VH-VL binders against p38371. Designs and how they scored, part 8

Target 1, 215 residues: p38371
Amino acid sequence: CNFEQPETNCFVQESPSWAVKYDVVDSPKDANGDECTTTAPLVELMGVYKYVNPETGAAQLALRPATLASRAIADTTTTSADQTSLGSLDTEPKDHGFCHANDFAPAFVNVAASDTAAANTIRYEFTNVRVYSAAVAPGTQFTGELKYTSNGCTSSYVMRAVWPPAPCDTASTEPAENCGVGSGLNPEFAVVCQPTSATGTTGYCVPAGDIPSFK

## First folded at step 1 (VH-VL)

Design n07 (framework fv_benmelstobart)
Fold by ESMFold2-Fast, scan of step 1:
Structure n07 (fold): chain C 215 residues (1-215), chain A 121 residues (1-121), chain B 107 residues (1-107)
Amino acid sequence: as target 1 above (215 residues)
Amino acid sequence: QITLKESGPTLVKPTQTLTLTCTVSGFSLSTYYVHWIRQPPGKALEWLGVIYYSGRTDYNAAFMSRLTITKDNSKNQVVLTMNNMDPVDTATYYCARHKYYDFWSGYFDYWGQGTLVTVSS
Amino acid sequence: DIQMTQSPSSLSASVGDRVTITCKASQDISSYVAWYQQKPGKAPKLLIYAASNLQSGVPDRFSGSGYGTDFTFTISSLQPEDIATYFCQQYDSYPLTFGQGTKLEIK
């Protein structure tokens, strides 16, 4: 075509906040294989950063769950590096516009015991992370898999993420407040409001479908 | 393999209470939502309600005064109870899994086979 | 409640034809629409979600489009096994609501 397109390569929108939704694949099980109830959040904010080695051009993707950042106040043993999962990232998109990220180190926090709870380690293990980096949506949606462990319960999820993080309210009839026109999201994105709790109405706009999530 | 299967009485008299059980396999009720939907013969689908992984529920306002949905995670069962049945409640009743996206709404990736409940005197 | 109006209520087409059915929402629902196929005596089967996303395992001759209040479902080349009733569903808000259905028959 004779039109100019933005240079996308494996561009990733760097931000301290993306909205990430987790959908269960394997229900929580403890070490004995018995069912348990501790799960990943329904939705959370996540820091997303790209690092490039200036000598080699090799790229890395860093993911920092807000849940780990918020629990860090009760943790005197982990650092920001432990609470951030760092993996490799393709330098050029593969088939279908995806940049794959692999070899993520676990991210975790060691929450100290309190009057109401025993000591607990919350651990995130990311795999098969793929950032959609095509001209129509350069680096603003990604998907991947999460293995989440907390309170001895391990569960697995598909994660789907979008930038920018737009707050929303499922009780609102105003489109701008419920992931529609005026919300700040690309109007071609298929997004839906995901509350942060099972009984509340406020949350964040998240991808409605598989990545890339378009109308 | 993911499956849902409805079971319960197929014939109910007017004013009686209907109790249907949805037995699930291949996924956990601790992490998925299950909805009840019905379809009167030859008509459109009607959403009745949902039970979330947490055990909380939401109901269609048209049915909420006589409808209760409960579950037992250890038995892999979701139970719909509907009071004061009327001939207009004759329908095929389905349970369905909320594939995941929006807590307050949903679409359904797996459905039970449905069970026809006839309400007659 | 959000009303979903489907058109047409029934249609007849030949194998290989392009089939289009439409669904109108009584208010703006963004892209929160799913489409289902239901064969006689069977439960509905999910084909499309988020107005245009194809469910895994569904043939690519099925497609959806639309935004706001107007939605379209298309079968690009009708096959004999596609004889069924098709329903749209909104999931913008509770109560979840369905269209009245479009019964598709082969000429």
Scores: ipSAE 0.000, ipTM 0.410, lowest interface PAE 18.8, mean pLDDT 84

Design n08 (framework fv_benmelstobart)
Fold by ESMFold2-Fast, scan of step 1:
Structure n08 (fold): chain C 215 residues (1-215), chain A 121 residues (1-121), chain B 107 residues (1-107)
Amino acid sequence: as target 1 above (215 residues)
Amino acid sequence: QITLKESGPTLVKPTQTLTLTCTVSGFSISDYYVHWIRQPPGKALEWLGVIYYTGSTDYNAAFMSRLTITKDNSKNQVVLTMNNMDPVDTATYYCARVDYGDYRYYGMDVWGQGTLVTVSS
Amino acid sequence: DIQMTQSPSSLSASVGDRVTITCKASQSISKYVAWYQQKPGKAPKLLIYDASSRATGVPDRFSGSGYGTDFTFTISSLQPEDIATYFCQQYGSSPYTFGQGTKLEIK
């Protein structure tokens, strides 16, 4: 007889929207190593897609930040392909249920000059992307790293992402509106409301801890 | 009692194929990742490859053309085969375990004692 | 491949000293760093995984920190039995790579 081992595929919940939180690792610096102020968003929505070559079984993961999609209207030079970062993806889970995604092409837009700002390229470079694909949360959380460049400022981040995207308001006492019961998220997920701005209260529910983020 | 034990020839001639067996006790290789690492005398550790609990493998690209890792879960054994041995392949060869859990990746938590393989005519 | 550069290559310290060893990755590896202790003639022993988590049975004087490209391993109060070579290892990307090792001696 032939010895057969269980096979599992790397499942990723495809969606035009996941909620992604960025936590700074290296603060913004310009090309000379001097401090500057442009940072990645605190939280944003991100398109997440999986492609599989039907003949070879080779898999790819596509990440499309909402920041790039929203600024595409002012961009006449980049295509949707340029605004989407494509990397490889494991065909089966490794390392405790994680599917690793590597070799991401940069995603970027060229924002045209306006009366208030010079022309600018916004660039996302993803590395060390890991999608959690174990049975308890199949393809609904991922982590990775981001190198973000905008206005000549480069900064780096840990990103942690969850599906489904759930809007939230830190000022709300209703659990459903502040990442609790009724929010639409798995109740076992450890999530917290992350406002889109430092001074606002509205945002999205994001992982509270390292991926996988559970209570 | 968790143990890994490497076994195989301690002397190999240039151009020959090396076959080492890692025999595991106290756990099942169907539940863990098993790595092969080597260390030339007085030098740094060098990762060769891994066999996952699923039977999939990853190899260091430097060795991929001549390296194969297989396993037999029923015997609780992992086998490393390396072709075309050269004197520079002289090293202590280790097998080591990585705990696969529901959501954690640990370093290599239990190692075999190692077996010195000398490649010489 | 990700290169792990470890410093210093050798270190002499007295019992009770705080000892620090650093490891730099050539590209970001998140938290996926382990630290090992190897005594002469013995296999390596895991001390730290995921940059900062202590392995089972490892004394609390051993600690790790870091994220991304820069990692530090610390022995808060050196004991005689800690004399060994210490290695960092990344497992964020294949092929997994080790630092060149730091040989720790007692003065």
Scores: ipSAE 0.000, ipTM 0.423, lowest interface PAE 17.9, mean pLDDT 84

Design r01 (framework fv_romlusevimab)
Fold by ESMFold2-Fast, scan of step 1:
Structure r01 (fold): chain C 215 residues (1-215), chain A 119 residues (1-119), chain B 108 residues (1-108)
Amino acid sequence: as target 1 above (215 residues)
Amino acid sequence: QVQLVQSGSELKKPGASVKVSCKASGYTFTSYAMNWVRQAPGQGLEWMGWINTYTGNPTYAQGFTGRFVFSLDTSVSTASLQISSLKAEDTAVYYCARDYRSGWYFDYWGQGTTVTVSS
Amino acid sequence: SYVLTQPPSVSVAPGKTARITCGGNNIGSKSVHWYQQKPGQAPVLVIYYDSDRPSGIPERFSGSNSGNTATLTISGVEAGDEADYYCQVWDSSSDHYVFGGGTKLTVL
């Protein structure tokens, strides 16, 4: 499965970042089935790395949410491996242009209690990840499903992701700053600026529709 | 919860037109494509085409390019199928079905609308 | 146009295993999805991506896909499994979703 992103950059430990939008499919519920308020981000950056095992030749996909990476600063109990979800990856795309990635291990952090918050485990469980890798857009969009748990609230999402990550501002009239010409994204991609907060205007360009998202 | 609710059954004469609606709820309407699938009495499932709910662009299967029109009203999260110049052979149950698109399968289906064309 | 071939009917005794096949040229390169349809009802997705189960579908439903044949397997068959079963793929060469003709599963 080919990716447009560099396999390695000048810093070989770095995973290339993608912008990922989460669309809710099941609202947060606690263990008793009652509604609660903790949700996944509206959008975040995600480290994405294709790994090929040199001994077996098997391809794998690693996903590391920026939320887990940032919360890991307060966590002494999980490793970078625990904070990265590793799954299998098809070596070639299926006839519809997608490489399927399956069997993801959960990614999580254990956030220690603070003056303002109780201890909390933030957990990402990915399923049905599909990377679009047709000739017109090799490895630049993917979709999947997420089960997100934090503060005892579990919710589920469809995720839609694009590479490269492009910062944006919904208040800007400049096309380059609002997912248009000059943003760094393929101009044929159908993308829209997704703010990181419900009340703000700054965020990241994300697919506007289902993957593959084209004009 | 995700629901696709279709309009009620229709009994029409040949030459009339019919409009079948499919109202979506419980998800972001424009994030999933909507498909139409027909099932004639005692027959199998037949894919008619899909509509991109974000762009409004329809795609029709070969047998459905003339008299069949897919449309949207995004303000009420509704997709519609219009069949003009009805023929007896259009008698069928018509289903709307949501696709994940990137999954290429139909995860939720409307309950179906029976269209009967009789002379 | 791409064609999926299913046997028109399969009969199985309660508690036994039913196998419903879906034949297609090089179908192993496609993702196969399976739907259950009971009389008077809309189809229900029971297997997607060859072998994955949606939430709420019993583990006795399983799928496989290789070469020219995909198979839906229902172990420990119950009377409530009587239905028509349809396989489905996306065919990139025609830009079409394609359904098999359907298989009627009869439990006694």
Scores: ipSAE 0.053, ipTM 0.647, lowest interface PAE 6.8, mean pLDDT 87

Design r02 (framework fv_romlusevimab)
Fold by ESMFold2-Fast, scan of step 1:
Structure r02 (fold): chain C 215 residues (1-215), chain A 122 residues (1-122), chain B 108 residues (1-108)
Amino acid sequence: as target 1 above (215 residues)
Amino acid sequence: QVQLVQSGSELKKPGASVKVSCKASGYTFTNYAMNWVRQAPGQGLEWMGWINTNTGNPTYAQGFTGRFVFSLDTSVSTASLQISSLKAEDTAVYYCARGRYYDSTGYYFDYWGQGTTVTVSS
Amino acid sequence: SYVLTQPPSVSVAPGKTARITCGGNNIGRKSVHWYQQKPGQAPVLVIYDDSDRPSGIPERFSGSNSGNTATLTISGVEAGDEADYYCQVWDSSTDHVVFGGGTKLTVL
């Protein structure tokens, strides 16, 4: 029933799903510095978990991108640990309200060759992850940076994330279906619907501005 | 590759004005704040303020209001600092520096311009 | 207004460990960043968020921050580490960046 392990003051809402938006900082380049086209998703779900060492009390933050989890079903070479990025986590929030998470190990999957595509490694490298852990939004928004590599293309992003994940449709006139009242999100949060594809309308509610994102 | 390239050194008379520019390249200009930092001869670093590259709104530190104006041209990824009514006390190296504001946390400056020396004499 | 205090100078022998302190009231509750400035050059970020190193900064640079003191530690000091070092925080109460006065590191 209860967890008996020590806890830290840096509260993080653990969930198999947070909604994460990626905004490009450095466009995709291959190993020679030439332009290429493979990018991170516009938005995806991400597992967010907090582990505490029962002997030392040290905390860790684990991030598991849905893109890696979905590709893992065809991957027999990486483990769940390889597909989860694990970093350290502050014991207490800083006075600006953030808990910093550092030293993330890369998360990756090895996608086997198919009849139509060569073998490929998809790799996530997270840095500068900060979870907002203040009373008005306790562990329900975070930001950080991502270095994404796939098909030999490396690109970088600012990520902004919110819990709970709320599905949305930019074409819907119902507020509950377009990140408004009844969506399940805190009504004080500044959020916007981010489609999963450039040509579609369905996606997830994501922070509209810098973390913490409030109206 | 991220670069901040500043305009060349200036020698000015008291009462003149000067405009220092800082051109950014190698990243999305509006995803980072631009900060201005002054260093008088033989002195330490002094933060002057910042400009939000997404909104264009400047914030000035105490002592840098009035004669100092931060401006922005996002179409050419350039931030500028104008100093009017120059005084001998304005003699310094002026740096632009890229700061993080996407999480509203403590700013740190990962890339700096090479600096622009402004000398006010005679 | 918030104030950061650094010693004006620190001297260290080559190959030894240098420690440069940055004092501030409850500074352990803030994020501390460190810059290296060599004569005639722009500052270079060497540590951010108390203990993180930017790419390209040697592993011998490390940072810590607790209570009223943040510390930049340089192990195996080399002649090329001679520089002025500045600590820096963001004071959220005033919405202002604060720099320490700087510490001149001399390798003798």
Scores: ipSAE 0.058, ipTM 0.640, lowest interface PAE 6.4, mean pLDDT 87

Design r03 (framework fv_romlusevimab)
Fold by ESMFold2-Fast, scan of step 1:
Structure r03 (fold): chain C 215 residues (1-215), chain A 120 residues (1-120), chain B 108 residues (1-108)
Amino acid sequence: as target 1 above (215 residues)
Amino acid sequence: QVQLVQSGSELKKPGASVKVSCKASGYTFTTYAMNWVRQAPGQGLEWMGWINTNTGSPTYAQGFTGRFVFSLDTSVSTASLQISSLKAEDTAVYYCAREGYSYGRPFDYWGQGTTVTVSS
Amino acid sequence: SYVLTQPPSVSVAPGKTARITCGGNNIGSKNVHWYQQKPGQAPVLVIYYDTDRPSGIPERFSGSNSGNTATLTISGVEAGDEADYYCQVWDSSSDYVVFGGGTKLTVL
């Protein structure tokens, strides 16, 4: 029999944790346009959730950075809703298998002053989020752009994310511990271990290239 | 799909207590704050306060301290409002409403409402 | 406490444009949200952050906010738009959510 390739709906793998890598586009600048040093993390975990209105079928995507969740303990002015960025989501994939998510509200925390640091707002603004939702990899990779503000420094990034979040160690020769066989990731995915610090070896498996990232 | 389903209507005598529940589904319960809003018959919307679903900490608007208690049961994704020592003035529709956005507290999803009638 | 003032009622003919105002001291510095409530139903968010529409809300709904007045504009009004409309702000200084008194839109 011969029929057209089946279309998939905009499926997103919901999870309290995805691994997200940020690559700098615009270096940090303060409100006066002068250089400063505060940047987004190299990699972090992120909650990813999809909501659908049962009557209209309208869909939304929610992104909750682990950095905001962890800093919430020092914040009495924001809620878990403020720490989550909610945007719209296509109900059907566009050309090439992507579901577009737009109109994200900012996510942020207001960190109280301490003996060693002044009060600080950490703010995430997401744009151009695209979830790959094709039959070969439904809802397990996405890309987008981030505008990050912390300590008065604003910088921009391309983000690339994958599910499941697999911890890794660049110093390990065991495939399961360095984003290979047994790591929990789809073996067809092109992934690489991204350390959480410039000098360390431990981190998370992240997409090695543009989404969709395949071997 | 996000849904907030509230318990059924209640008819109570003055002095009794009532517990209104709001069961959330279709999202991670602890990610979004839950607000409570009251609407007396023929009147407008009145904000009662909110509960931080991540920490369990409630905040009450002026006029809703004492007899009103916000609580959570995260194991069943449920927020509850308890009103003690009911008075006729407590007759209203009580709504739970999710705070779905980062700033300025817009309420993106609402429960269907629970009517509480206080009369002899 | 901060107060929002709405007209109690607005009437409009089908296909025409309805404008519902929400007055507040320096309201242009606040984020205004708008809800539609039909009889016996829960409110539905129709405009948030002054101008933005949630998914599923038709483009004939729009908002503006400047100075002391925010406005919900409904163009090409339909019979199904009959409802009570409420404006809402969060007053960050008091950590208090304030609703306007509501406006009943009648389509005649």
Scores: ipSAE 0.000, ipTM 0.413, lowest interface PAE 19.5, mean pLDDT 85

Design r04 (framework fv_romlusevimab)
Fold by ESMFold2-Fast, scan of step 1:
Structure r04 (fold): chain C 215 residues (1-215), chain A 121 residues (1-121), chain B 108 residues (1-108)
Amino acid sequence: as target 1 above (215 residues)
Amino acid sequence: QVQLVQSGSELKKPGASVKVSCKASGYTFTDYAMNWVRQAPGQGLEWMGWINTDTGNPTYAQGFTGRFVFSLDTSVSTASLQISSLKAEDTAVYYCARVKWLRYSYGMDVWGQGTTVTVSS
Amino acid sequence: SYVLTQPPSVSVAPGKTARITCGGNNIGSESVHWYQQKPGQAPVLVIYYDSDRPSGIPERFSGSNSGNTATLTISGVEAGDEADYYCQVWDSYSDHVVFGGGTKLTVL
């Protein structure tokens, strides 16, 4: 409602939840370059926050994966700050409508061993994050790259994210429950329901194409 | 079948203008940004800039503002580079090259064959 | 602003391994792409995203990227691998593509 002109500000919709989809670019490999099987989630919720230094106007973007937050219960060695990746953020959009965010610190948790699993560090390294801030969709879609490490397996992804997070069910015949009319998303966005598991039907509406994802 | 086909070589006098075209086929034109890369005789690759095929917005590298103009004709899947007020130092091979959106993760996987522009009196 | 440094030339005997380096400040945090250019031809992408091979590129070509150095490794070098090799990153700060100066690989 109170959006500034695109040329004067990098607007980012702050929310404890955005829906983020990961598409594999580099398949999981261990430290020796051999294939392994641990991957990033198909989709997850992510906290997205913007901090601005009131004296200098310098901006930062913070990304907090829900996977790290949920695994933190088993972690006695990291803090909430370690579970949040903080990077820089442009103060003005570039000509193509994107605000660039860079120099992200890794986000991670050290999961303690249990009776069913060995100790494990889950690490997120974000690069080349771009928030779409053009007037038609200010600060409600972003893209970037993720390097994900878990169980000694490192894999790389393109991530595409949208706000608001809209739960969905691919088995539903109701358009509002399957990323269609009434889902709460901008109707001009091209979105699709991404289940949280390969065998399930429930998940979140995510961008169907490259950012900005329209129709 | 995916390919970029560029216009033929050009021989121009200083002060003239030239337009190099790059026609895409075998893919959805607007799913890929188009880059322009120059290579002077015996020199390395020099990035000139890119154009957003969806919006038509160009981005120029330092040194390529003013005389250089990137444009599109999406109806025929063609990107064009126009150079005005040609100088001898513009003599080079000019390449177009596509990159998938999210330019950072995908190299320039398809290149035009190059267009030689020679500027001589 | 951002600069990629490559050795101007590398010589290798047939069947041996060639290593071409690309130096850049914290280049390990960027995605590095590699191009092969033979005389009179357009560049060909041989490695993208640090270590991935496009379809049609032999397994002899591999890449790595960590710290301040990315490396293109060509094992079992063949005469046909003789070419100029360029590394490339997208400088996220400037939103500009940066090419290395190129390395001429000579197979003798």
Scores: ipSAE 0.000, ipTM 0.440, lowest interface PAE 12.9, mean pLDDT 85

Design r05 (framework fv_romlusevimab)
Fold by ESMFold2-Fast, scan of step 1:
Structure r05 (fold): chain C 215 residues (1-215), chain A 125 residues (1-125), chain B 108 residues (1-108)
Amino acid sequence: as target 1 above (215 residues)
Amino acid sequence: QVQLVQSGSELKKPGASVKVSCKASGYTFTRYAMNWVRQAPGQGLEWMGWINTNTGNPTYAQGFTGRFVFSLDTSVSTASLQISSLKAEDTAVYYCARDLKYYGSGSYTPHFDYWGQGTTVTVSS
Amino acid sequence: SYVLTQPPSVSVAPGKTARITCGGNNIGTKSVHWYQQKPGQAPVLVIYDDSDRPSGIPERFSGSNSGNTATLTISGVEAGDEADYYCQVWDTSSDHPVFGGGTKLTVL
């Protein structure tokens, strides 16, 4: 028998590092609904991987926040599997080029008590993840939603991500150092430098607009 | 808690005007689009259009231009629907419903996660 | 314009599984959302993006979407699940949501 192969697939650029920014939707609140101050990072690196079951063809997407990986040194109870959020992934893009990823398990780390802080669980819950997988930008941008919990504070965000991760400095007038020509990013992408802190200038190039983010 | 609270039921004569309001609370009003959906007695859901709560720009479905006007008062987190020159065929329950369409992640997959309780508009002589 | 077709009614015995279909041309390439509406009440989102559940919706509600048919599946059906169910997609050509005609679920 002669069978046609699928013409389109949900391609995802696998990398230990994508640059992800979080824009707040619901500000941090504790279990009583009172304001608190612990938030998700302004920007961080994230591991992104695709797995395919060879027998069924079913696909999965794995997201591993760098914040969880870095705090794992203080963790005596979780593993790399717990620090990675695994969800399902479409095998074919939808109408507008997006591949949907659903049913993510939470990713978390249990930080041991220190001289200055009680023990704490940092938890990432991802929903509505969409990977843009069209010919003009095959699997190099995605968006989704994050519920972040740390120190009893829960907040929610829209996340927008791009590959490759490019370091940047908002104070630099050199285009290559401020998400422009020579930065390593696709020149068609609309990107902006997102500092890692509110008062600093160094960070990573992240999508400037809605995914897909193009000029 | 997210809530959308609509104004009370209205009984109007043909040719009159009516204004239905929808007050949002429990979230940042300008982060979510507001949609209007109507349901005539015994009928299904009919989408009328939406308004961008950040810009104030309305978009109307075909058939809901002219007599129907969407507006906002951002200072009190309220969206409103005005229907002019009422006809008997306008008799329906009118719902406001929010979505994330313009926030980025939902721009091509709009869904309505919270709905107002509905406002019944009855047009009869 | 794009049209979604639902059966007007589905009957199921308590504790059994109900399946409500939503037919559309190449609907498997679109994202399907499902709403539950009880008499005299506003609709409630029960499934979005084919298979995702909002917070507070029981796990016995699930969805699927492939080819020309999307399906809402309700396992372990309870009397409180009696309602009209509507499917909805976004139509790219008109840039607006399209609703199915609704299916009345009766629990016998």
Scores: ipSAE 0.000, ipTM 0.506, lowest interface PAE 12.8, mean pLDDT 86

Design r06 (framework fv_romlusevimab)
Fold by ESMFold2-Fast, scan of step 1:
Structure r06 (fold): chain C 215 residues (1-215), chain A 123 residues (1-123), chain B 108 residues (1-108)
Amino acid sequence: as target 1 above (215 residues)
Amino acid sequence: QVQLVQSGSELKKPGASVKVSCKASGYTFTSYGMNWVRQAPGQGLEWMGWINTKTGNPTYAQGFTGRFVFSLDTSVSTASLQISSLKAEDTAVYYCARSYDFWSGYHRAFDIWGQGTTVTVSS
Amino acid sequence: SYVLTQPPSVSVAPGKTARITCGGNNIGSYSVHWYQQKPGQAPVLVIYYDNDRPSGIPERFSGSNSGNTATLTISGVEAGDEADYYCQVWDSSSDHVVFGGGTKLTVL
């Protein structure tokens, strides 16, 4: 059983995959302020990494969206560094367990034109990222904000993320396959299955409420 | 553009009621919490509480239980503050302000403020 | 209840650096936000989460927060910076927002 412990230093679970859900704050609009249709994904996997300067102890947080990684194959100009957003990270938690990460550089890909589509830049701008780092969830949940631009459409979101990434199916009656007992997530986490598409049932377990998301 | 527009100034007698409205535009109303902050003449800022725009649940600071009611009309992106049984000490400028970090549930920064509504209670 | 203490006034000459403090028990474990209020106007957020600036706020504004004191620093002070400044935290233990008493910055 897990008891309430004093908050740890800013621990982050490094992984090539966390599950991240995006909730709309501002709907997509083009440069003229007119509505458009390109949005961030409903859910995606994201690489999360922490770097520490061994001399100073200064920490950095790196976020790499799977959408950028997957579109990189059609990219002619960006590198993995451009597809990864790097920001600073607190060394000590605040507000009963939160480590603030800020000053993120944008992450982006320049997708080359194809027979079916014009060239397009997909851009992620992260702000107000907060990693929950406490004994009961040591760097395994975070929240933040995203400004997403693709096909000339800009939209804004609140992100909620959890580790480990657990695949799920809203149509399954098996608890282990629908974010319940046996899914691999901490049973105290309040999570829900978020499909990758509006019409499908398969997706990933994501936080059901505000971070930290507990039952 | 993001803005909060409040109703006009009110002059009331003690014992009357007043309703101050705050209309949001330029963003998704239910994605941010709405806070109420009061400032008495020559005094500092005093947080009154907030309302969760998604659930409609209000939270009141200790001094603002009973006579004060926070409400929403999501169809017109409007939050309202009603004060009943007005007293002279309710004379203040009342501000609505959106919570920057509504979803995270911690440290509430107020990034957008209404222009303020002056409520004067005088006999 | 959590309490934030600010000096009632600070005076500074034009072009110099103003420092406005916000004292609180273990305030370094809280995120501090700062607001500027000019006479007859609504407050404006100038610093959030200790040292982040909203879009449109000049780099002359910065913040720090450690131990029992948070500080708003305004470099190269201009006459237009004259205002009341308020610090603010959210106290998660009570689920209450707490404002400091405010500091009047005078540019002489």
Scores: ipSAE 0.025, ipTM 0.654, lowest interface PAE 8.4, mean pLDDT 87

